# Ledger of designs, part 377: VH-VL binders against q96il0

Target 1, 167 residues: q96il0
Amino acid sequence: APERGAERRDTAPSGVSRFCPPRKSCHDWIGPPDKYSNLRPVHFYIPENESPLEQKLRKLRQETQEWNQQFWANQNLTFSKEKEEFIHSRLKTKGLGLRTESGQKATLNAEEMADFYKEFLSKNFQKHMYYNRDWYKRNFAITFFMGKVALERIWNKLKQKQKKRSN
Key: E = the ipSAE of ESMFold2; O = the ipSAE of OpenDDE; V2 = 0.75 times the mean of E and O plus 0.25 times the DockQ between their complexes.

## First folded at step 14 (VH-VL)

Design Zg6 (framework fv_ebronucimab; at its last fold request DockQ between E and O 0.46; V2 from the best seeds 0.72)
Fold by OpenDDE, fold request of step 18:
Structure Zg6 (fold): chain C 167 residues (1-167), chain A 120 residues (1-120), chain B 111 residues (1-111)
Amino acid sequence: as target 1 above (167 residues)
Amino acid sequence: EVQLVESGGGLVQPGRSLRLSCAASGFTFSSYGMNWVRQAPGKGLEWVSYISSSGGSTEYADSVQGRFTISRDNGKNSLYLQMNSLRAEDTALYFCAKDYEFGSWAFDYWGQGTMVTVSS
Amino acid sequence: QSELTQPRSVSGSPGQSVTISCTGTSSNIGAGYDVHWYQQHPGKAPKLLISDNSNRPSGVPDRFSGSKSGNTASLTISGLQAEDEADYYCQSYDSSLDAYVFGTGTDVTVL
């Protein structure tokens, strides 16, 4: 029995954005859209005196960003692949070649493509539901930690003011 | 129910390599960071390595840095630990552990562990 | 690796309260990193008991409580039961090591 070659599911390489923010920058930077996910990565600033809470928030944001990048990169690849397969299959069924007489790539009409989109959305419905659920959980957590960090910063500023008044 | 099942442990000689696996079920594996934690016989717990939910970020303890490689296959709900240049000090029960809630640096579910023995 | 310091053993009678301390340094607990607690029965995997200093996960009895002050965290077991006999580990993060760190572990015995 021929060993069915394990279809290496082409996972999108975690494309490290080649964008490097200036070394002296004290703020977050937004990079160009990733070629696979089409999401713009954020390069998070790391302060010299980063608090544990700030670090926790930053790491959560970074991890969430990576999670989003990977999800959409894979989703876009899957979409592109399945779309191409759908087009090829439909053209074949119609007895049409992949190229027109003029040498252009043969395309399907809008109605046929609507069927593809409907099928694709239906097929990936559960995946999207899980993604959305996780997305909300992550963003709620991030928001919560943002609030905590804000409070911590306020408190630290107040303490510093009190210390300056006491000296 | 969340389940983590480690495998791949065994007896190896110093300098050899071993690959551990952890099969995850009962939760959305791709949503959570995963860890390896080890426990030498009669000793305490030692964190070994972390990998983010996407696999894009990895962290290692100094004791294993440059020798161990953590990886994951979210399509197979599997976590891996490639251990190279094994030492006697690496002898331990190795647990895979799931990150707890988002933003918590705790581990809520652990496997039963797989035993790695490094001996000449 | 700089381990968090725990007492080697703690003992108590059924119904009593026992407290396990976890002492860190300025690079971990003292820096403000959260402390987590795990229970480990002999031959079993660790179980998360307390997260984020004082949060009790679902399914953990209310007799377990956590606190943190300065560079020391504490786990209190009130109304000690025979089933509470186990090893207990604290865990945090150390900025100097850029790693998770565990405590030395505490053996809790029920007399």
Scores: ipSAE 0.882, ipTM 0.959, lowest interface PAE 0.5, mean pLDDT 93
Fold by ESMFold2, look of step 16:
Structure Zg6 (fold): chain C 167 residues (1-167), chain A 120 residues (1-120), chain B 111 residues (1-111)
Amino acid sequence: as target 1 above (167 residues)
Amino acid sequence: EVQLVESGGGLVQPGRSLRLSCAASGFTFSSYGMNWVRQAPGKGLEWVSYISSSGGSTEYADSVQGRFTISRDNGKNSLYLQMNSLRAEDTALYFCAKDYEFGSWAFDYWGQGTMVTVSS
Amino acid sequence: QSELTQPRSVSGSPGQSVTISCTGTSSNIGAGYDVHWYQQHPGKAPKLLISDNSNRPSGVPDRFSGSKSGNTASLTISGLQAEDEADYYCQSYDSSLDAYVFGTGTDVTVL
């Protein structure tokens, strides 16, 4: 189909294919899936008195999101392009046109398409291994810094509570 | 082996433009943020600009803000610095440098540098 | 201009220890930002020696160590060798400038 489903094209207010988080939110926001990557972006809160550790964590999370979105957007486009090229090449080899008699795009059966999927996986194996390595490295670092930030915030709360009681 | 090779330096007149390139190899270029750092002859190091791994975020030293533009092409493993409205104080050896590990703001690999001389 | 302050030079005999200080302000080291150290031999690019105050990257000899307290970071070379003769720079981040900042540099001489 020409649409993945009907969108709210008659709506002028926000919420149609675009996301705009509230200003002055005290929490991160998760937006709708990105059209090209299918990933949900996070809109990061910047606290008024951001510590160096909080800043480092926020920038790492922001850059990891951008890195991840770029990887999958590029992979989705490459997959689609190579899939069409494979289909067109195989149809040409069979002496067939790119369109059926009815005008629809010609396609290959499931067994023929299995050859494409195997070829694509093989060509991209190392690229995906490098991506997985870096994804795990990034998420381990993020988790580690989230723990450090949590401890920093607990310590700061205890210092403020102790200061009030001693006054 | 990680390699960073700068090019595009030379002698230019004040007010003119120059574009530097940095060719990267030996690591997954698209996974790391990149920097330009310069060193005037006989002087210390000065950070110039930063670009995130995807190219979505850039930062500049105040001394170059509005005149220099950092960019990257992850398909070509290349980093660039467009330098406009050049001044005598921009004379320096320009290094490209790779971000170290995720969550560290150190620079672990540096190129050999390309010399930019701004003089009339 | 906001720079991290280092001594112009330090010297020592082979086998001795030398320490290079790196003093910042409340907007960089004093705010809690990490300090990194680089070694630069004449005509060469800088090499990362110490990251994140005290971490020693792979391939860096264990005679190099780093620490940080208050507004000051220190690089110590224990068991000084002739190859350690070089310029040394510290680096951090400054929140008032929103910029990475380097130290003024220290020339280490092995006597």
Scores: ipSAE 0.738, ipTM 0.899, lowest interface PAE 0.9, mean pLDDT 86
Fold by ESMFold2-Fast, scan of step 14:
Structure Zg6 (fold): chain C 167 residues (1-167), chain A 120 residues (1-120), chain B 111 residues (1-111)
Amino acid sequence: as target 1 above (167 residues)
Amino acid sequence: EVQLVESGGGLVQPGRSLRLSCAASGFTFSSYGMNWVRQAPGKGLEWVSYISSSGGSTEYADSVQGRFTISRDNGKNSLYLQMNSLRAEDTALYFCAKDYEFGSWAFDYWGQGTMVTVSS
Amino acid sequence: QSELTQPRSVSGSPGQSVTISCTGTSSNIGAGYDVHWYQQHPGKAPKLLISDNSNRPSGVPDRFSGSKSGNTASLTISGLQAEDEADYYCQSYDSSLDAYVFGTGTDVTVL
């Protein structure tokens, strides 16, 4: 049966490395930034004898990565769309064209753009507050499970010592 | 507070399709994984499908794999279950259920359920 | 399909204690996966009683407690009350099925 690999991406021109963990790897791998979220994905190593605790931790970390990437991809798209709409609306109100004589997009000065940033932050205040709350909750849970996994590994090493001594 | 309301159930003939919906409120829907769990009349609970908070990961019970598709629209706080090639054994009350705390695989809130009857 | 075995029914008198067992296999409870417990009154949705073997969610009376040892998890209801008359289901995860699994369910009767 053919091997099913992870998605392969080449980062040009600096990174020619494929975003795919080597078969011999026992470590997590970091890839190039996502086009929309600008966050670097982590490809998680799956141990051959993964325990239920290790599986829970890995799935929690994977879902947290997906959740985080989706949030920022949506935020970046929303910000760009609303910024463009604000600029177009203000230029129309001033009776100005959407393009300069050089063919570039007409822009507003820093003082006018301050209105947009203030409105955007106010409009998205609760959304960002809930994001931060859940981000902290997820990191707390991840840290807690990392501790449990570490204790499990220590306990397993101690059990192996006892097995060697009793046999 | 937290509410999950299922809809879309009904009487359907074998081999046909039906789409269930679940409307969520009272929590940050986009932050939690969601599940569909069913219960045949007079029988116990059976897990059907899971979707991650972003919608990027899905899982299915073997009995529905290839026939059912779970999806979500975080902008509308809605969960869906597209059921194709329905069989008599799919007859059940279908519950929408929310993942508990992060890292726990328990379900803390459930909807009232929507009844799906597959019969000729 | 249920993969975890529970007794069909358990009965007790008001003020007494009852214990419901949930027995799995080496691919679920025996592998180390956590067990969760739900209460379902007739015609109602299930309610989470115990998560992750022994954690009691806010709002659940301290009369309900959970434990796990080897292939078996247990739900204990102390100070049994008329309102405890319901169906109880355990839940875990099965690595061979890659799926959540529920118990067969136990009907608790308060005599």
Scores: ipSAE 0.735, ipTM 0.900, lowest interface PAE 1.0, mean pLDDT 87
ESMFold2 (binder alone), look of step 16: mean pLDDT 92; pTM 0.939
OpenDDE, look of step 16: ipSAE 0.831; ipTM 0.943
ESMFold2, fold request of step 18: ipSAE 0.731, 0.729, 0.725; ipTM 0.900, 0.897, 0.895
ESMFold2 (binder alone), fold request of step 18: mean pLDDT 92, 92, 92; pTM 0.939, 0.940, 0.939
OpenDDE, fold request of step 18: ipSAE 0.744, 0.878; ipTM 0.896, 0.959

Design Zg7 (framework fv_ebronucimab)
Fold by ESMFold2-Fast, scan of step 14:
Structure Zg7 (fold): chain C 167 residues (1-167), chain A 120 residues (1-120), chain B 111 residues (1-111)
Amino acid sequence: as target 1 above (167 residues)
Amino acid sequence: EVQLVESGGGLVQPGRSLRLSCAASGFTFSSYGMNWVRQAPGKGLEWVSYISSSGGSTEYADSVQGRFTISRDNGKNSLYLQMNSLRAEDTALYFCAKDYEFGSWGFDYWGQGTMVTVSS
Amino acid sequence: QSELTQPRSVSGSPGQSVTISCTGTSSNIGAGYDVHWYQQHPGKAPKLLISDNSNRPSGVPDRFSGSKSGNTASLTISGLQAEDEADYYCQSYDSSLDAYVFGTGTDVTVL
C-alpha cells in the first residue's frame, strides 16, 4: 500500500490535484461492457484540488464517453429493430408465417438479407461520416487539453521552485 | 446555416406550468450540449440550464433547481424546458443556445427567444 | 444570477477604441476559468464575439480583441463603428455556484 508522500501532506498550489489517502484507492475505474454499446465505461476520479483546466478535461472526457456510448447503443438497437422489421415484412409479403413448422424463427436467404444491409449502410452513411468527424474532433480536443494540463503542471512546479529560491 | 427556433412562451399565472421547445437545424444536434439562457425585460443574461449531447447529464441554476427540467430528443433535433411552479421572477425572454467547440464553455449560436410572462 | 461586474455604459466616437472590463472573483475568472464575450443588438439574439479569452470565431472582425489578467477580462473594440452600438456581455464559470455566470452587461454608445 503506498504511503503518503510530501505531495499528499503539503497543500497543493491552487487547482492542482493530489494523490488519494492510503486507506482508500482513488483512481479511475473501468466497468464491464455496456449491454447495448459493448463499450467499457470509465468512472473518473475527481481530485480534491482540481484546476479549472483539469475540470474542463475531465468533463470533456466524461461527455465524450457518454456521447460515444449513446451513439453505439442507438445504432445497435436501430440495426436490430430494422432488421427484424425487414424480415417480418418480407415474410408477410411472401405469405409466410413468422415460425417454421418446427417452431424455429423463419429466416430470409442471403440475397434478401443483402438488400437490407445495402439499404441500412446507404441510409446511415452520412450519420456515420458525421460521427467519425466529431469523434476525431473530440479526440483532438482531449489530446490538446491533456497537453495543456501537462504544461500547467510543469509551470506550477517551476513556479513553486522559483518561489522557494526567491525566499 | 445553423438555426435555433424557440417556441412555447406565453402569459401564465404564478404557480402554473409551461413547456418551451427549441428546434435545431444546420449542425449535428446529437453531438453538442445545449443550454437555456434567459433575459428579463431590460435586464442582463442569466444561464438557466444545460444538457449534455446524449441527454445523460443535466445542470441547473440554483434559482430554477427542482422546478425546471431540461430534456432533448435527438431524433427530432429538439430541446425542451419544462417549467413548473412558475414565479413572477421567471418572467423573461428564453433563449436556447448551442455549445461552441468541444472543450469550450462558450455558446456560439442562439435562437431569437420566446417570451414567458408570469403575472396574475 | 450574475457574478461578473461590467461598467454600465461606455461611449466613444467613430474610429476611437473602447475597452470594456469584466471583473470576477477567485471562484471564477480568478480561478482560471476562460471568459467569453457576446454582442447583443436591441431586439436580437446574442452573438459570440470572443471565445476562450482571446479567440475570434469566424466572421468576427479583427478590431474586436479579448484579454484576461488576474480577476479581470477585457474586450477592446478598435476603430469603433456605428454598428458596434449594442450591449456586450462577458461569461465565465463559477466553481462555488457550479454554474455558468454572465456579466452585468455594458451598453456601448457610438457618438
Scores: ipSAE 0.715, ipTM 0.894, lowest interface PAE 1.1, mean pLDDT 86

Design Zg8 (framework fv_ebronucimab)
Fold by ESMFold2-Fast, scan of step 14:
Structure Zg8 (fold): chain C 167 residues (1-167), chain A 120 residues (1-120), chain B 111 residues (1-111)
Amino acid sequence: as target 1 above (167 residues)
Amino acid sequence: EVQLVESGGGLVQPGRSLRLSCAASGFTFSSYGMNWVRQAPGKGLEWVSYISSSGGSTEYADSVQGRFTISRDNGKNSLYLQMNSLRAEDTALYFCAKDYEFGSWPFDYWGQGTMVTVSS
Amino acid sequence: QSELTQPRSVSGSPGQSVTISCTGTSSNIGAGYDVHWYQQHPGKAPKLLISDNSNRPSGVPDRFSGSKSGNTASLTISGLQAEDEADYYCQSYDSSLDAYVFGTGTDVTVL
C-alpha cells in the first residue's frame, strides 16, 4: 500500500508526468513536452541507499521542476486567454465578426497586436522579474548541493578504499 | 516584513471538521513550500503537513494521514488545512510555517498560530 | 510522538554558558540528517535560531552555536542574557517516519 508520508517532498504522480521511465533504467529519464508548459519533465532515479544529502538534492530538483512547469503552464494559458480576449474585443469595437468568410478565426495586424504585447509585458514585468530571481537562486542551490553530493561520494570512495588497504 | 497570519480555529466537537487558513505577505509565496506545525497546550512542536510551492506535492504526518488535507491558492497568497474527523488529541495551536532557502529544510518564518480545541 | 529527546530544563546565570542536548536515533540524527534549532518565547511563534547544524540566520547573535556528533546535536548559548529565557526546540527529519520530528523542548531559565 502506498504511503503519502513514505518520502518527503515527493512529486505527485500527475505533477511531473504521466509517463514512467523504462523498467530497468538506472539514470534520469526525460519525458515528452507538457501540453501547457511546453517543458520536458525529468524523472529522477532514486539510488539504493540514498544519503540524506542525495535526498535533499533530488527533492530540490523535483520541486524546482514542478515549480518551473507550473509557472510556464500558467503563463502560457494566461497569455493565450488574454490574447484571444483582446482580439475579440478589438474586432467587436470595429463591428467585425469573430470568423473570416472562410470560417477561420479573424485576427489583427501587427500594429494592432503591438498594443496587446506592450500591455501584457508591462502587466507581467514584476512576475517575470521575481521568476528570474528565484530561477537563479534555485539553480545556484542545485549546483551547490550537486557539489556537496560529489564531495560526499568522493569521501565515501576514499574511505572505502582506505578500509580495503588496511584489510 | 514577512508575515503569516492564521485564522479559522475554534471549538469543535469530536468527529466534526474545521478549515484553517494562513494569509502570507512579504515574500514570493508561489516560490516556497509551506508547512503546518501544531503545539498542544503545554507540549512541544509536532509537524503536521507540507505542500510544495506549486501545490503538486503534499506530505502528512502519520497521525493526520487520511483526515487532513493541505492546499494552497498562490493567486491569493493563502495556505489551507482542511481537518476532518477531528479527535481530542488534535487540540493544539496550529502554526503555518515557511520553508527556509531552497534545499534547506528548517522553517524560517512562522505565524502566531490559531487555536483548535476539540472537546465534547 | 517519536520526538527527539531534550532535557526538560537548563538554568544558568547571566554571562554563563549553557548547553542543550538533542538526542535522536539511527533513523534521524544518526542517519546524517541536519538539525535545526528554534527559540520560542511565551505566547510567541517559534523563531529559527540555527539551521543545518551550525549556521546562524541573519540577525542571530554569535553567542548561539550548534554542533552535531553521532546521534546527538547540541545548542550552546554563551554569555547568557535575560532575553534568552525561552523554550528551545531541535528539529530533524526521520527516514522511518518519512517526516520532520521535533525535540521534546527545553525551558531555559536565567537566574
Scores: ipSAE 0.689, ipTM 0.871, lowest interface PAE 1.3, mean pLDDT 86

Design Zg9 (framework fv_ebronucimab)
Fold by ESMFold2-Fast, scan of step 14:
Structure Zg9 (fold): chain C 167 residues (1-167), chain A 120 residues (1-120), chain B 111 residues (1-111)
Amino acid sequence: as target 1 above (167 residues)
Amino acid sequence: EVQLVESGGGLVQPGRSLRLSCAASGFTFSSYGMNWVRQAPGKGLEWVSYISSSGGSTEYADSVQGRFTISRDNGKNSLYLQMNSLRAEDTALYFCAKDYEFGSWSFDYWGQGTMVTVSS
Amino acid sequence: QSELTQPRSVSGSPGQSVTISCTGTSSNIGADYDVHWYQQHPGKAPKLLISDNSNRPSGVPDRFSGSKSGNTASLTISGLQAEDEADYYCQSYDSSLDAYVFGTGTDVTVL
């Protein structure tokens, strides 16, 4: 699914990031890790004479970055929320308070937390399999377009050489 | 099988608002961009709006820019179109349409459409 | 508005071939954006028939074929059948509008 530069700011991912790349760059730029997904955003350079193939590649890469960022941000948030709910539920069942005598958060031991990790992985197995499938499909498409763009650039250089030869 | 079902259409007076919904099933909704495409009675297809798979990017036809807002809820497998300041020229059957293969910029599955009539 | 020009109608007899043209400008087809084709039967949703100039999605008969040259794309239906009687729309992308654009549509009649 191509991203078409919604909000007309297709140089930067829409996300939560406040990353501000240099204005007069002729290359892609990499930012700090996103707070929620922990992935580094890439700011894509847009050339003045971008071809349709180059535009399709850039928008596919931008959209894949946004898709990937949202997936991991949501998974990290869901994991943290469900982990906290599990711990609170188990402590309540045991008749224990949510805090220790020192005021620190009460926790479960590794053996008790194994149940949560097993449940979480089982519950999210299908979601992660679909993510992996679509991740591979997206990377295949990106690689294919990279090849097409490279071939286009070679062809344009050959055309330029022929034009110079005929002059 | 892939299914898209639109709802929310109806008769509405000029200047009012209407919200369309599209319920998706049979594919990983959160992985694909979605579109709204309309067709006035007896006329051709007109692209209205796009939303990226994450919802982070949106695009609109010039005729609806500033009046319509596309959105999605990936947790509910649902696409929406909020239509404000409706005009008689917005009268059409509104289809939701799924992006085809990554990088293609075509639409492989469409719903049956929901009819919006703007008339006094 | 439609930005791509198609003939209003084309007609053929069963078993014949018909070709539908889709003519754009330097900001869309002429700029080398890909062209896609859709089939719409009366009262039904459109169906993707050809993607990216000449690719047939699974389930589409090989008697449907697409091509593109310069400012014009073409859809050819060989071995025309009664079930092919429908409206056909081309679609591309326009860099000046920064938007997807559809053709004016062609009604195919099978006599």
Scores: ipSAE 0.726, ipTM 0.898, lowest interface PAE 1.1, mean pLDDT 87

## First folded at step 16 (VH-VL; framework fv_ebrasodebart)

Design M1 (at its last look DockQ between E and O 0.52; V2 from the best seeds 0.64)
Fold by ESMFold2, look of step 16:
Parts: sequence; C-alpha cells; structure tokens
Structure M1 (fold): chain C 167 residues (1-167), chain A 120 residues (1-120), chain B 108 residues (1-108)
Amino acid sequence: as target 1 above (167 residues)
Amino acid sequence: QIQLVQSGAEVKKPGASVKVSCKASGYTFTEYYISWVRQAPGQGLEWMGWISAHESYTNYAQKLQGRVTMTTDTSTSTAYMELRSLRSDDTAVYYCARDQSYLPRGHDYWGQGTLVTVSS
Amino acid sequence: QAVLTQPPSVSVSPGQTASITCSGDKIGDRFAYWYQQKPGQSPVLVMYEDSERPSGIPERFSASNSGNTATLTISGTQAMDEADYYCQAWKSSTAYRVFGGGTKLTVL
C-alpha cells in the first residue's frame, strides 16, 4: 500500500523514543535524528558469522538509508533557501527591508507563510512522487533479499538437523 | 542495444563553461540514474556526481559543488552536465554512465567519452 | 573518509594469478566494484556487489571485499587482460562514490 505520510515527514519530536542500546547490541538500532536530513539512522548489527547473502542484504539496506538521508538533506536545504527567497520577494513587493527596526529578520504573517507552504508542496509534488517510486522499488528489492535470507536460514537449520542425526 | 552517445570534443578558455550531452537508447531512460565520471590525461577516474532521470535525486562530488549542474530531458532521453568557471585542471575526458535504479549494479554502461580541453 | 588506495602496477606471467588490492577504511562495510579500462577505451564493469560478475565477463575474474581491503583476482591471466583496473566503493560522507587510483596490470 502507498505510504501517504512519506511526503509529509513529521519533524516534531512528539512520540519519538530516547533509546540508546548497548554497544554490544545483537540488533539493529535507531540513532538520534541526523542534523541535516532530520532522519533517524539505523545502525546495523554485523554478526560474527554473517553469510554472504546476509552481508549483501545489510549493505543494500545501508545504501538505501544513505540514499534516503541524502535526498532529505537536500530537500531540507532547498526548503530553507526557497523559504528565504519567498520571504525576500514578498517583503520587496511590500516595500519592506529584510530586517525589522530591532534588527531581527523580517517575517511574513501566517496566511502569507501558508502561501509559501502550498507553493512549495505543489512545486515539489512530482519530485516526491518519483522519489516514492524509487523508495518502493528499493524496499521491494530489500524485501526480496529478506525472503532469500529467511530461506537460507531454514535450509541451514535443516542441514544442521540432518548432520546431527547422521553423526 | 543499450548505448550512451556523448557530444563531441570541446575546447574552452579558463573561466568559461561547458555543457556535455549524453543521449541514452536501448533501455527505459526514466528507470535509471546517470553518473558523470572524468579522467584527466594520464590520470585515474574521478566520480563527479549522479542524477535520476526525473531529476528527483541529484548528488555532486564535494570538490565540484557550486560549479556543476546536472540535468536531464526525458523527452529526448538525454542527460547533461554543465561545468562552470573552468580551470586548466578541468581538462579531461568526461564520461556519462548508467547507474542503479533499485539494485547496486555500479556503472554498467558507459558513453564513449567527451574530451574537454581548457587552455589559455 | 579514507581514499581508496591501489598499487600503481602489478605484473604477472601468462597463466598465473593476478591479485589487485584496493585499500580503504571500512571498505568491507560497503559494496565494491571493479572496472577494466584498455587504452583509448571506456571503462568496462568487471565485478559488482563485491563478488558478482556481469554477463560476458570470464569466470577467471573473481573478487572479494572484507575489512579494509577489496581484492580483484584474475586466475589464468591472459595477454588480453592487460589493462588498467579501478576499484570503486560507496562512501557516506560528502561523496557517495569514489574510485581508487588505478592499477596497471602487465602480462609478461
């Protein structure tokens, strides 16, 4: 199913966990939000006896995370730059400077800022739609490899039981 | 079959700009990324960045940030790389290469290369 | 982030095994790729995803990647294998992909 929430990432901290697993965790764990992308990175556990297929899955997940981190870091930068340009353009049209009398950055009211948000979303809708397509394709590949790993583990358990019985 | 055909050699002065084209054929252009890689005379390969065919994803090598712009035209299945404020050390053969969509296959198909010479 | 270091040259006799290394900090945590480039030609992908061979690449080409070193191995080396070889890996910092400096393989 489509993930509608992907286009509007929640950057607010409400509901997030403050979890920091032990250094010797036997599980993947989720770190704090990255400064630039505002995404929480997954720190992948590398088991001592990782199979080649398990290693490939982990590397694919790592590359997909970095692809995702880079996309949102670039989007956050673009958002900030376009927001400032929008404010500057609207202030210039109103005959106002970039700074108030107190030296603070001049801003727009909530209704004017809503115009920016609507314009930004409309302008970037197609870009985010193709990002979501690529995201789904990447995660389909990851799911496929997860299935292959699951089958490999079943076969290894069956071979282990067969070897014990024979010995 | 799959083919990437690049524009012809360019000679430029320092401070000018160059725009190299890369026309793709034999595959669904919109399903892949295009990477740009350059090679100075007698030197190794240097990755410059990549762009998705819909321009939804772009990443440039740090040393080229601010000087390079990569674009695409899906109607002609063509990728472009523009390098501005040229220097003599930008003299190189510039390659386009097809890059992954959803599998990490590396640069599996390459253009023939475009020689860009920057001389005063 | 670490640069990918390759030996400048490797020489082998025909029929022997050539081994080309690519050293980089934690390169084994990423996919490694190998490219062959003959004089006047575009590079050709010869290994991807650490150890996979593209269609059309001879079985004598193999590769591995662990720790800080990726290795391209050519068994039964032939004169036609004489070329420059470049490793490539994904990096997370400011560059997503980086090439090694290249290795000239000479078959004597």
Scores: ipSAE 0.557, ipTM 0.799, lowest interface PAE 1.5, mean pLDDT 83
Fold by OpenDDE, look of step 16:
Structure M1 (fold): chain C 167 residues (1-167), chain A 120 residues (1-120), chain B 108 residues (1-108)
Amino acid sequence: as target 1 above (167 residues)
Amino acid sequence: QIQLVQSGAEVKKPGASVKVSCKASGYTFTEYYISWVRQAPGQGLEWMGWISAHESYTNYAQKLQGRVTMTTDTSTSTAYMELRSLRSDDTAVYYCARDQSYLPRGHDYWGQGTLVTVSS
Amino acid sequence: QAVLTQPPSVSVSPGQTASITCSGDKIGDRFAYWYQQKPGQSPVLVMYEDSERPSGIPERFSASNSGNTATLTISGTQAMDEADYYCQAWKSSTAYRVFGGGTKLTVL
């Protein structure tokens, strides 16, 4: 009995984009699109005198980014898998092989693929709505902390100006 | 009062599946994630994964991928964790814990735990 | 897997300061959390976001997170503080919550 090869469920490899920004960068860097999520990762700059509030903001942004990357990586894998299954199923129903006479991967026509996309979007509509909700909430929190950091920076600048005037 | 109430203890044979429930109350279920954590007897805490309340996002520990499924029922504010192909080393107390979706607040509320014993 | 390393045990006398460390590669770039677990009980969150205390946690609990080490500090340790303590951090790239191995705090 041939050992049915355990289908290695392609767990989205934790493909940390190996993009390392230049060590001397004084700003945030945007990396190339991740191969799984297709999202561009941001490498956040760490100031030498990072305040606790700035650090908190940075960590929150990083966590949100990683959350987002994982969501889309998983979603894209699911999409790819379901798409392939759909194609295979339809080809089988048509009595067509998985390969053309020329040896190319058999594909469905645009109309048949449109049905897949419609079905996929319909099936995942709620999932995307809830993702969007959570994404907005996360970004709202980030924006709120950005505002706090901005105020802190203004206050620190004012204090420094006062100290310079008193000396 | 915020509470997470888990199902009772389970005894299973190797190769079987177990499904543990976690009923949430006292807060808006849909605004939080549920994490599952297990603890083998005399061992430390092991994070298993988390699920969003609407099942829009799941993340499972690599060690458990393929064997674990987390689900939620928003109508009953209940989270479920199913573990399949049980082994003796799956004997543990299983905890559900609340996790915030947009703020890094950690697991602020925990269930009472469910003992799952896997024995031949 | 980024493993968080804790000492297996820490012993302190009543009224002394207990310090529990959690070491991990670049743990200071992530939020650290601390949980207390007493025998036969569920874990309780004692510190979140590196240094924040939940409501109901005594002020004697404090925490810090820098570089490769998060630290839980219990000042004026009491007998009731005897428990297992676990650190937790967000694992980069996987969005996992990873626990440390735990530290048994004994109050002698």
Scores: ipSAE 0.795, ipTM 0.917, lowest interface PAE 0.6, mean pLDDT 90
ESMFold2 (binder alone), look of step 16: mean pLDDT 89; pTM 0.924

